VH-VL binders against E3 SUMO-protein ligase nse2 (nse2). Designs and how they scored, part 29

Target 1, 250 residues: E3 SUMO-protein ligase nse2 (nse2), of Schizosaccharomyces pombe (q4pir3)
Amino acid sequence: MSEAQLKTSLEALSQNLLPGNQNHCSFDFQLKEIDDSIKQVIKCALVAAEIKNNECLDMLDSGIRELLDAKQRLLLMQQSVDTLANKTSENISDFENKSLLDIYTQIFKELIQEYEEKSDYGKYGTQGEYIEFKKTIWHEQNTDGSDFPSMKTFFNVMNTEEQEADEVMVYSATFDNRCPLTLQPIVHPILSTACNHFYEKDAILSLLNPTCVCPVVGCEARLQRSLLKEDEILERRLRRAQEISNLKEA
Short names: E, the ipSAE of ESMFold2; O, the ipSAE of OpenDDE; V2, 0.75 times the mean of E and O plus 0.25 times the DockQ between their complexes.

## First folded at step 17 (VH-VL; framework fv_ontamalimab)

Design q5 (from n6 with heavy chain T105V; at its last look DockQ between E and O 0.06; V2 from the best seeds 0.00; counts 0 for: pae O 9.7 > 2, placed apart)
Fold by ESMFold2, look of step 17:
Structure q5 (fold): chain C 250 residues (1-250), chain A 119 residues (1-119), chain B 112 residues (1-112)
Amino acid sequence: as target 1 above (250 residues)
Amino acid sequence: QVQLVQSGAEVKKPGASVKVSCKASGYTFDDYGIHWVRQAPGQGLEWMGWIDPYNGKTNYAQKVQGRVTMTADTSTSTAYMDLRSLRSDDTAVYYCAREGYRRYVMDVWGQGTTVTVSS
Amino acid sequence: DIVMTQTPLSLSVTPGQPASISCKSSQSLLHSDGKTYLYWYLQKPGQPPQLLIYEVSNRDSGVPDRFSGSGSGTDFTLKISRVEAEDVGIYYCMQDIQLPWTFGQGTKVEIK
């Protein structure tokens, strides 16, 4: 096999890994099954709370945490495939004669390590499904009209300064919490896969034209619509983080 | 898989207008920009403009600024190019083309629409 | 506007022989991101243009390795190492670093 033939084969393979290609690897079925299981756990939690079965509630809590961990693992696997595809597409010559599995494994290992280093609050307390689980139990157990407490009350967390810094550090490590165009906290994050910067969706889309570049100082990377990817899991995290901040002030 | 299918050939008189349609299939329409390029008989390619189907934002080439309107209908996944005040030198094949994933430039082209302006 | 000038405008090539097409831009196509944005398209008879080469030297998917691109700054070359019958058509260079996007005037490649 010649070097030119190898490059052609690698380019074809890397394009098959890209989002939007029908051969793209997706975990949609497995993610749907996990989501359905989480919904069932929440329904069981309502019943267990009504009959005051605290051992069952503890088992369901452990179960939903395991389901959320499995969900996150699948999402990070998906992200790792997408990251690999982007890297090979943009600079295929750097990947000649390299094991794609080894590169994928390193990407995933770094992402999953980042997740596993999060506090239990960071992993579960910010997730809408876990919040719904706790709200469901709390409302059944607290019929006196008391407001639902901060999610932090369900975890052994440090003071608010340490946890807020940890939470901000996590989001800063994945993207700038503030949009470089609006200078405001991002509500609807969108990623440029050309340079891995995040923006407020509507702000960056209003900037786009066929020749525009990333507005981050010193970046110079070109932008195009098809390289901008929404991140629903991050959007959910940002929404939960804002909700927690609002509950803290209430 | 990814396809752009354009409307049929048109014959027009000078001063009239023409609206060419470009129906997209096989991808998420509002995630990709659409370009329009024309080619006069026996001549080269001329970029006319671009539209972002997400918000309707456009950029037009100066030569056609003021005479062209590009639109997109996300409910039908169809882009349109409306060229007004036609002249004989607007006789050309008009192409729509989608921006290419990881290419910045056009990768998927429509089959072309022949517009003939004569009197 | 960036003017793209191709030379020659027409080529007649014996099958199996090499061909070379030059493209000169009126301004450097080096972008501030360090990449050079010069593209080659082939338009076969009766067909829309198809992308051959992106960013000076990278072949698009499915393009045979007999096509190669080179150049920098303002001077670029497309080479076909062994012209085949399916390679006939009009070749265009193109830039996309400045609006309006502009093409060269085209080089018609024919079999003689």
Scores: ipSAE 0.559, ipTM 0.815, lowest interface PAE 1.6, mean pLDDT 82
Fold by OpenDDE, look of step 17:
Structure q5 (fold): chain C 250 residues (1-250), chain A 119 residues (1-119), chain B 112 residues (1-112)
Amino acid sequence: as target 1 above (250 residues)
Amino acid sequence: QVQLVQSGAEVKKPGASVKVSCKASGYTFDDYGIHWVRQAPGQGLEWMGWIDPYNGKTNYAQKVQGRVTMTADTSTSTAYMDLRSLRSDDTAVYYCAREGYRRYVMDVWGQGTTVTVSS
Amino acid sequence: DIVMTQTPLSLSVTPGQPASISCKSSQSLLHSDGKTYLYWYLQKPGQPPQLLIYEVSNRDSGVPDRFSGSGSGTDFTLKISRVEAEDVGIYYCMQDIQLPWTFGQGTKVEIK
């Protein structure tokens, strides 16, 4: 295969994976579908937890793990393409008599094997979406104001070198329901996907120009409109937190 | 297709005002900021400011502060840049650009509008 | 204001040969979120600027692999492994970590 042919083949492969491709086979489309499904699973989990349907919760747990596996697979496929592209850019002559597909397949095989060899905690325990899933269930089941336990407790992990993802601050049993901007209880919450902080919707949107730094003390995350989302689960949690607070004051 | 189409070339006298338009299409207009950048003949790029079409908030470069007004009409998906008290050194090509989300800054540019200030 | 300094300001390159452009910022462009907010733009003759690289080393969609960005903190480099005729234009680095956004002076790339 000529250098020109290799370049063309690589470009064609890359184009199919680029953002904005509306092809159902595009990575972006598939990732979006998976993310939407994960969100739906979390919503269902909240309901299942409310009605104390443990069988349903177990099914949803299995489901979200499968979705996360699928998501990881797609990300590794993308990484494999990037790796291949980098290698070809370094020395394209090394690939003249080789199949790009074979090389891609080998790269991907190694990456996916590495993932498959991880423990369940390694796969899911540090994933933000899974943590959110577990927190959602836990807070629904525990209304006494207790703190969410370590993720390791869900995986029976003792003295492992694996660390929890400290960056996922989605929900806490003792979280402040006041907006960091208005200093009042949040009526219409909106969540930052950049830093997992939440605010009064109108307050934070009024701060954007068209971007802003997160107003939470100590947080320097850059916010923009696309990174802010309304969250029904968050709204429910805030209402519950308010109810609990009222009970404690009574 | 995402695109920004700007108004035509302008010739103005010193002290006059110019209003350049930037028509957006192919995306939700009020979800993205609009930047304005100008380029004097044979010179580099100079950031002028930006506007958030959603709430109309603006931020201007100090160099043009007091003379520039950026506006956005969501109903027509059009951004405007008004520059007052024009000087000879305001002669430039003026660009509007979309502030992209995710990992991009200015990802889509207008074709540019030439503004000439001459006596 | 953050000052962006490019070197060289002009570069003449034989087709097929590599090119390298340096960009230095007067302060670090590393954000607390771990990202470095340095961008490269190319303005071809008679055209508006177009994005080449975002966040130091990421190629925008459609940008050929002969373009690469590197660097950290205050020192950045744009490399073209094999310059082609279509690469002629003025290259600009830009920062957006602090207002106002600022560009380098530009580097004119020509073909010998």
Scores: ipSAE 0.018, ipTM 0.492, lowest interface PAE 6.6, mean pLDDT 83
ESMFold2 (binder alone), look of step 17: mean pLDDT 92; pTM 0.922
ESMFold2, look of step 23: ipSAE 0.326; ipTM 0.745
ESMFold2 (binder alone), look of step 23: mean pLDDT 92; pTM 0.920
OpenDDE, look of step 23: ipSAE 0.010; ipTM 0.469

## First folded at step 19 (VH-VL; framework fv_ontamalimab)

Design r1 (from n6 with heavy chain T105H; at its last look DockQ between E and O 0.20; V2 from the best seeds 0.00; counts 0 for: pae E 3.5 > 2, placed apart)
Fold by ESMFold2, look of step 19:
Structure r1 (fold): chain C 250 residues (1-250), chain A 119 residues (1-119), chain B 112 residues (1-112)
Amino acid sequence: as target 1 above (250 residues)
Amino acid sequence: QVQLVQSGAEVKKPGASVKVSCKASGYTFDDYGIHWVRQAPGQGLEWMGWIDPYNGKTNYAQKVQGRVTMTADTSTSTAYMDLRSLRSDDTAVYYCAREGYRRYHMDVWGQGTTVTVSS
Amino acid sequence: DIVMTQTPLSLSVTPGQPASISCKSSQSLLHSDGKTYLYWYLQKPGQPPQLLIYEVSNRDSGVPDRFSGSGSGTDFTLKISRVEAEDVGIYYCMQDIQLPWTFGQGTKVEIK
């Protein structure tokens, strides 16, 4: 195979890996099935809590954790494919003599290892679906009007300001805390599910007409209102982290 | 279930106005955009515009710009389309449609509202 | 405006036989994000349109696998491998890459 023929083949493969291509690896069907299964688990949890079947509730808890692990694994596989596609599209010549499978495997191993190193609280206690699962059970079992406790109580972690700040700081270190439109620290975060970037809520909503392109440098994702989701938990954590940072500076 | 229920059929004379309602249920109303599409008898589909129920931002097709106002009432989960200065060629079935989940750009449609403009 | 041209405008098909509908756009529907924003809708008699295919070839939830979409750039095709009685209606292609969103003129599919 000539060098020119190999380069042409790598360019064709790189195009097939891009998001939106007919051959693009997409797990939307599998992710939808997982989401539907999670919703069913939550419905079953309501019934199991009503009849006080704690053994069933324990099984449902294990089941929703397994579903969330599977969901994360699929998302990381998709992210690994997208990362490989972007790298080959930007500098295809760097990859002409390399196994794309080996490069993909390394990307995925790094991402999945990062996930596997998270605590159970970090994996599940911060996920909206798992929080809904626990809230649903709590409200059915505690009809006396007791307040729903911190999610940390279900994982035997200390609920101190230092621990909460450290958890938020780790999350903040994995993404830019500045909005790409306002260039200011994000106060009211909203997430793009199309590209997993965060913005200041009112800033990105003002850009939609009905759609817009993600303002993050190097991102070409097309956004629409239904792809943007608020995160009240992250908003609270960012506010607490900023308050702690202000105290430490003073 | 996710559902859009529109107001009933209307008969109008040229020069009048019509206001069509679209009541949403089964989802968080202001998390999704609402589109309006019309279909004249024996004709294809024509996009009229869009509204973001959260902040009221709109974008209208040029053909109806200046004659249409789209609004949303988040307290009742209802979108409205007001078309003024009606003409005979505005006779159509008017649909509201919800912005699609994960890039399905119009995935849930109302049943349609027939507007007839006749002298 | 992007013009969407469908052919044929009408099909009469013997039950169980295949059908094919062409849609051509006046401009490329490929976006800089690498996706092609071409959709197919089916409007059954007396009903609102329903989404059938999104982004050229992806079936919406609940759409039978006898429906398939293909194409790129400006040329697109919807195929029905075996037409059934419930498939009658008007099929529209649609683009949402550029305002205003535009539809093809429709292809009416009937059973002989």
Scores: ipSAE 0.373, ipTM 0.767, lowest interface PAE 3.5, mean pLDDT 82
Fold by OpenDDE, look of step 19:
Structure r1 (fold): chain C 250 residues (1-250), chain A 119 residues (1-119), chain B 112 residues (1-112)
Amino acid sequence: as target 1 above (250 residues)
Amino acid sequence: QVQLVQSGAEVKKPGASVKVSCKASGYTFDDYGIHWVRQAPGQGLEWMGWIDPYNGKTNYAQKVQGRVTMTADTSTSTAYMDLRSLRSDDTAVYYCAREGYRRYHMDVWGQGTTVTVSS
Amino acid sequence: DIVMTQTPLSLSVTPGQPASISCKSSQSLLHSDGKTYLYWYLQKPGQPPQLLIYEVSNRDSGVPDRFSGSGSGTDFTLKISRVEAEDVGIYYCMQDIQLPWTFGQGTKVEIK
């Protein structure tokens, strides 16, 4: 990617982040757009890291945080609807004189407030996408085979025993470059955005069906085509990991 | 706007084959699975099968297994359902539908294709 | 195959009155991920089916609040608090926890 392409991509991202383009689209569509934007940010970050453009990296960092906030807001909106639906199903009589909209608004307000009260680490440090973003940059900048540091180091979080969210655990786990299906090093990775596990592309695609479950032991996430994404960055990371491993064995 | 547009109505004789097309637009075609569902006149909905347009992976209902072939052309963003050895009980409206994102439902449907099998 | 059984098969409702449709599955639709994969679809006359409820109780986008879903395991209910003319059609429950995906027989809702 050329610097010009990077600039264009950043401009496009900025336009997409503007609150006014609220496409009256379904939650699912909006989520997909955000996810795609996040992926683009990560790709841009790789390029920016390669060319050592720190200013761009800072902009991308801000951008991905905004995207994650937007995503979280959407998810909380969905959750609010779900919560309202459940309440309505349980006790319809409790709503005889209440505006469902008011109830929804209250539920959402509580949820969003809880989110807003989180630290930056709480908002982003445990998010898989953000971790991936940071890892991508870090690995590009550190080619000595050193391990990716704790996410806490990026947020100046004092060693408080804050339980890394389950999502952080998945990413903090020793980067196993082996496919859980083939048990071989992954050559062509594909990532599940449902559970953030990745596989050999051909292996998981051969397993894929409408009721497919993640083959990782202990993971119960259902998989679908739209949630399986090829990731060039991941591929690059895996190649680097393999190279490092080979060097250590030599 | 995400749309699925199906081919027109078909009239076939018993033993013949029918190929229904489903042209997708408004989204990345190979990112979403496609389901096929049929509905006989005055009857309920019947799931026929699924295809991953990206790799052509399919899963068919047992009832149509051996007679159905689902394919996808990513270059034209079109899914196809070929049903062979047609019988009178294959008379139905056939729907293609896109699988939902982050959900396991069918979120966008084609308008349906009426297939009539008559002697 | 998972058998989905709806009751009643037909329902005539006066506008403004509530309606209730039952759906029973031959096996539990609770998945190991903790979700229950039961859906409700509405097929209006001359149209393809449209999603109303996903995962038992979640309304799809744009679905009016008069629709509600409930249930667990093998027993599920769709309720319409106040039936409107636009609610006329055939309602289907569906499961996708196991292949093949299966639908209920459908419940025809008509206005008196």
Scores: ipSAE 0.775, ipTM 0.904, lowest interface PAE 0.6, mean pLDDT 86
ESMFold2 (binder alone), look of step 19: mean pLDDT 91; pTM 0.916

Design r2 (from n6 with heavy chain T105N; at its last look DockQ between E and O 0.21; V2 from the best seeds 0.00; counts 0 for: pae E 3.0 > 2, placed apart)
Fold by OpenDDE, look of step 19:
Structure r2 (fold): chain C 250 residues (1-250), chain A 119 residues (1-119), chain B 112 residues (1-112)
Amino acid sequence: as target 1 above (250 residues)
Amino acid sequence: QVQLVQSGAEVKKPGASVKVSCKASGYTFDDYGIHWVRQAPGQGLEWMGWIDPYNGKTNYAQKVQGRVTMTADTSTSTAYMDLRSLRSDDTAVYYCAREGYRRYNMDVWGQGTTVTVSS
Amino acid sequence: DIVMTQTPLSLSVTPGQPASISCKSSQSLLHSDGKTYLYWYLQKPGQPPQLLIYEVSNRDSGVPDRFSGSGSGTDFTLKISRVEAEDVGIYYCMQDIQLPWTFGQGTKVEIK
């Protein structure tokens, strides 16, 4: 990607981050748009890291955080709707004199408040997308084969025993470049967005059916074709990992 | 806009074959599975099978196993359902549906194709 | 195959009155991931089915709040608090926890 392309991509991202462009689209559509934007940010970060543009990296860092906040807000809105639906189904009589909108608003307020009270580490340090973002930059900047540091190091989080969310554990785990199915190094990776596990593309697709479960031991996530995504960044990471491994063996 | 457009109505004799097409637009065709569901007149919905357009992998309901072939052409973004050895009880409206996100199962439907099997 | 059984098969409702549809599965629809894979679809006359409820109790986007889903394991209920004319159609419960995916027989909802 050229510097010009990077600039264009950043401009496009900035336009997508403007609050006014939130089309009355479905939650799913909005989430998809956010996810796509996040992916674009990560791609841009790779390029920025490659050319050692720290200013751009800082902007991208801010951008991805905003996107993650937006995503979280949407998810909490969905959760609020779900919670409301569940409550309504359980005891309709409890709502005789209450506006459903008011109840929804209250539920959402509580949830969003909880989120807002989180530390930056709590908001972003445990998010898979943000971890990926940081890993992408780190690996581009560190080609010596060193391990990616703890996410806590990026947030100056002293010894607080904050349990890394399960999602962070998946990303913090020693980057195993082997496919859980083939037990071989992955050549063409595909990522499950349901559980953040990745596989050899052909291997997992050969296993796929409408009720397929992730083959990773201990994972019970249902897989779906639409949730399996190719990731160029992941592919690059895997290639680099393989290269490093080969160098160590040589 | 995401759309599935199916082929027109078919009238077939018993023992014949029918091939229904489902043309997809507005999304990356090979990124989503396609389901086929049929509905006999005045009856409920019956899941027939699933295909992954990327590799052509299929899973069929046992009831139609051996008689149905689902295919996908990524170059034209079109899914096909071929049903052979048609019987009177195969008379139905046949739907293709995109496998959306998990919570939807089938999020976008074709308009349906009426297949009538009569002597 | 998992058998989905709906009751009643037909329902005539006065506008503004509530409606309730039951769906029973022959096996538990609770998956090891903690989700229950039951769905409710509405098929309006001359249209393909549309999703109303996913995973027992979650309304799809755009679905009015008068629709609610409940249940667990093998017993599920769809409720319409105030039936409207636009709610006319056939309602189907569906499971996707096991292949083949199976639907209930459908419940025809009509307006009196």
Scores: ipSAE 0.734, ipTM 0.892, lowest interface PAE 0.7, mean pLDDT 86
Fold by ESMFold2, look of step 19:
Structure r2 (fold): chain C 250 residues (1-250), chain A 119 residues (1-119), chain B 112 residues (1-112)
Amino acid sequence: as target 1 above (250 residues)
Amino acid sequence: QVQLVQSGAEVKKPGASVKVSCKASGYTFDDYGIHWVRQAPGQGLEWMGWIDPYNGKTNYAQKVQGRVTMTADTSTSTAYMDLRSLRSDDTAVYYCAREGYRRYNMDVWGQGTTVTVSS
Amino acid sequence: DIVMTQTPLSLSVTPGQPASISCKSSQSLLHSDGKTYLYWYLQKPGQPPQLLIYEVSNRDSGVPDRFSGSGSGTDFTLKISRVEAEDVGIYYCMQDIQLPWTFGQGTKVEIK
């Protein structure tokens, strides 16, 4: 199988992601299109895994994440309507002097901000569609009977003894987020997807060479620039944790 | 379309220098290392070195250490190999090659530049 | 330096017949991460080398399934199940676990 066949399937999928026409104000159509597109992504992932095309697998991973984000946005819009409907049912007279659009907009803004602040694991790692996507790839690549790993192995989760349910604790002042190279708190985090270790960006980039190995004691993973991934969301969370720590000291 | 296009053939006298260019297109230039490999007439492949276009860091093969300088210009997406104090045994085809995406370490090669050193 | 030794150095094959190329390294190519970093390249006449196989047995994209790689430790084999006219060229094994990166001396495959 060729990469061209996989690329063509991905391009067709991305076109189905586009929103509907202006004469149509139904989220049901968009939700159905998203679900159909996810099915296509999983089908393409099986083929991409067969031929071991990691570039295509990365594109498909990004694509399914975008589809899940779009799905959640639509669901939050619907939830905002339901919340407004409940408020009007409780006491209609409270709303006669208020803009319903402003109330709806505030409800949606709060919900979407909460979602956008979730970690990648919180957004995708708990979703059945994404789990199926990873399982499909895993089974094609691991025919030796190995068990499917925890979904956390596919995400940049900071190490803590009891961090199964609350990733917000990752950037708290109570967690040690030090870089294994600088031994200082990480300011610009970068993750090696080969071993799931975080580093200070400038430190690890200066270490790279053709035979570079992870500097963490006991880690044997090779490092390559194409295996490193920046995380803007984690960077913002680490900045907030540092600001909180500075406030406590003052 | 990922592509590496090298400068044209060079004829040099012993003791001179040569600078071979390698123009990249179709990808983000400073996200991939550039390797240089040479092939003497009728012989196999010899790795010469590597450069990281992001920060200019290099590693050179011992045989050419001290005589080679590899550079990269991110504004033109071009890597350069400058080989000094040329000798007759530097006669070879010189290739640039891109660091492989995630798992193979030379996935795109330039067309090669023939350097002939003769008196 | 890791020395890579190929046998045979040349091979004449009737089209449609199998071919086998051996590569031996002077030390194990098994990396501490559990993977083995051996590569096969093909240099067709008048062309630069092209990657065929990475990490012992994985075909690069677009490489026909008649090419297969195998081996472990220090002993590796490239097999071509049915040699075609387009397979003519020089085959190189290569390691990238230790600088300098080194290639085998090459195996020239010709059609007889």
Scores: ipSAE 0.389, ipTM 0.730, lowest interface PAE 3.0, mean pLDDT 81
ESMFold2 (binder alone), look of step 19: mean pLDDT 92; pTM 0.923

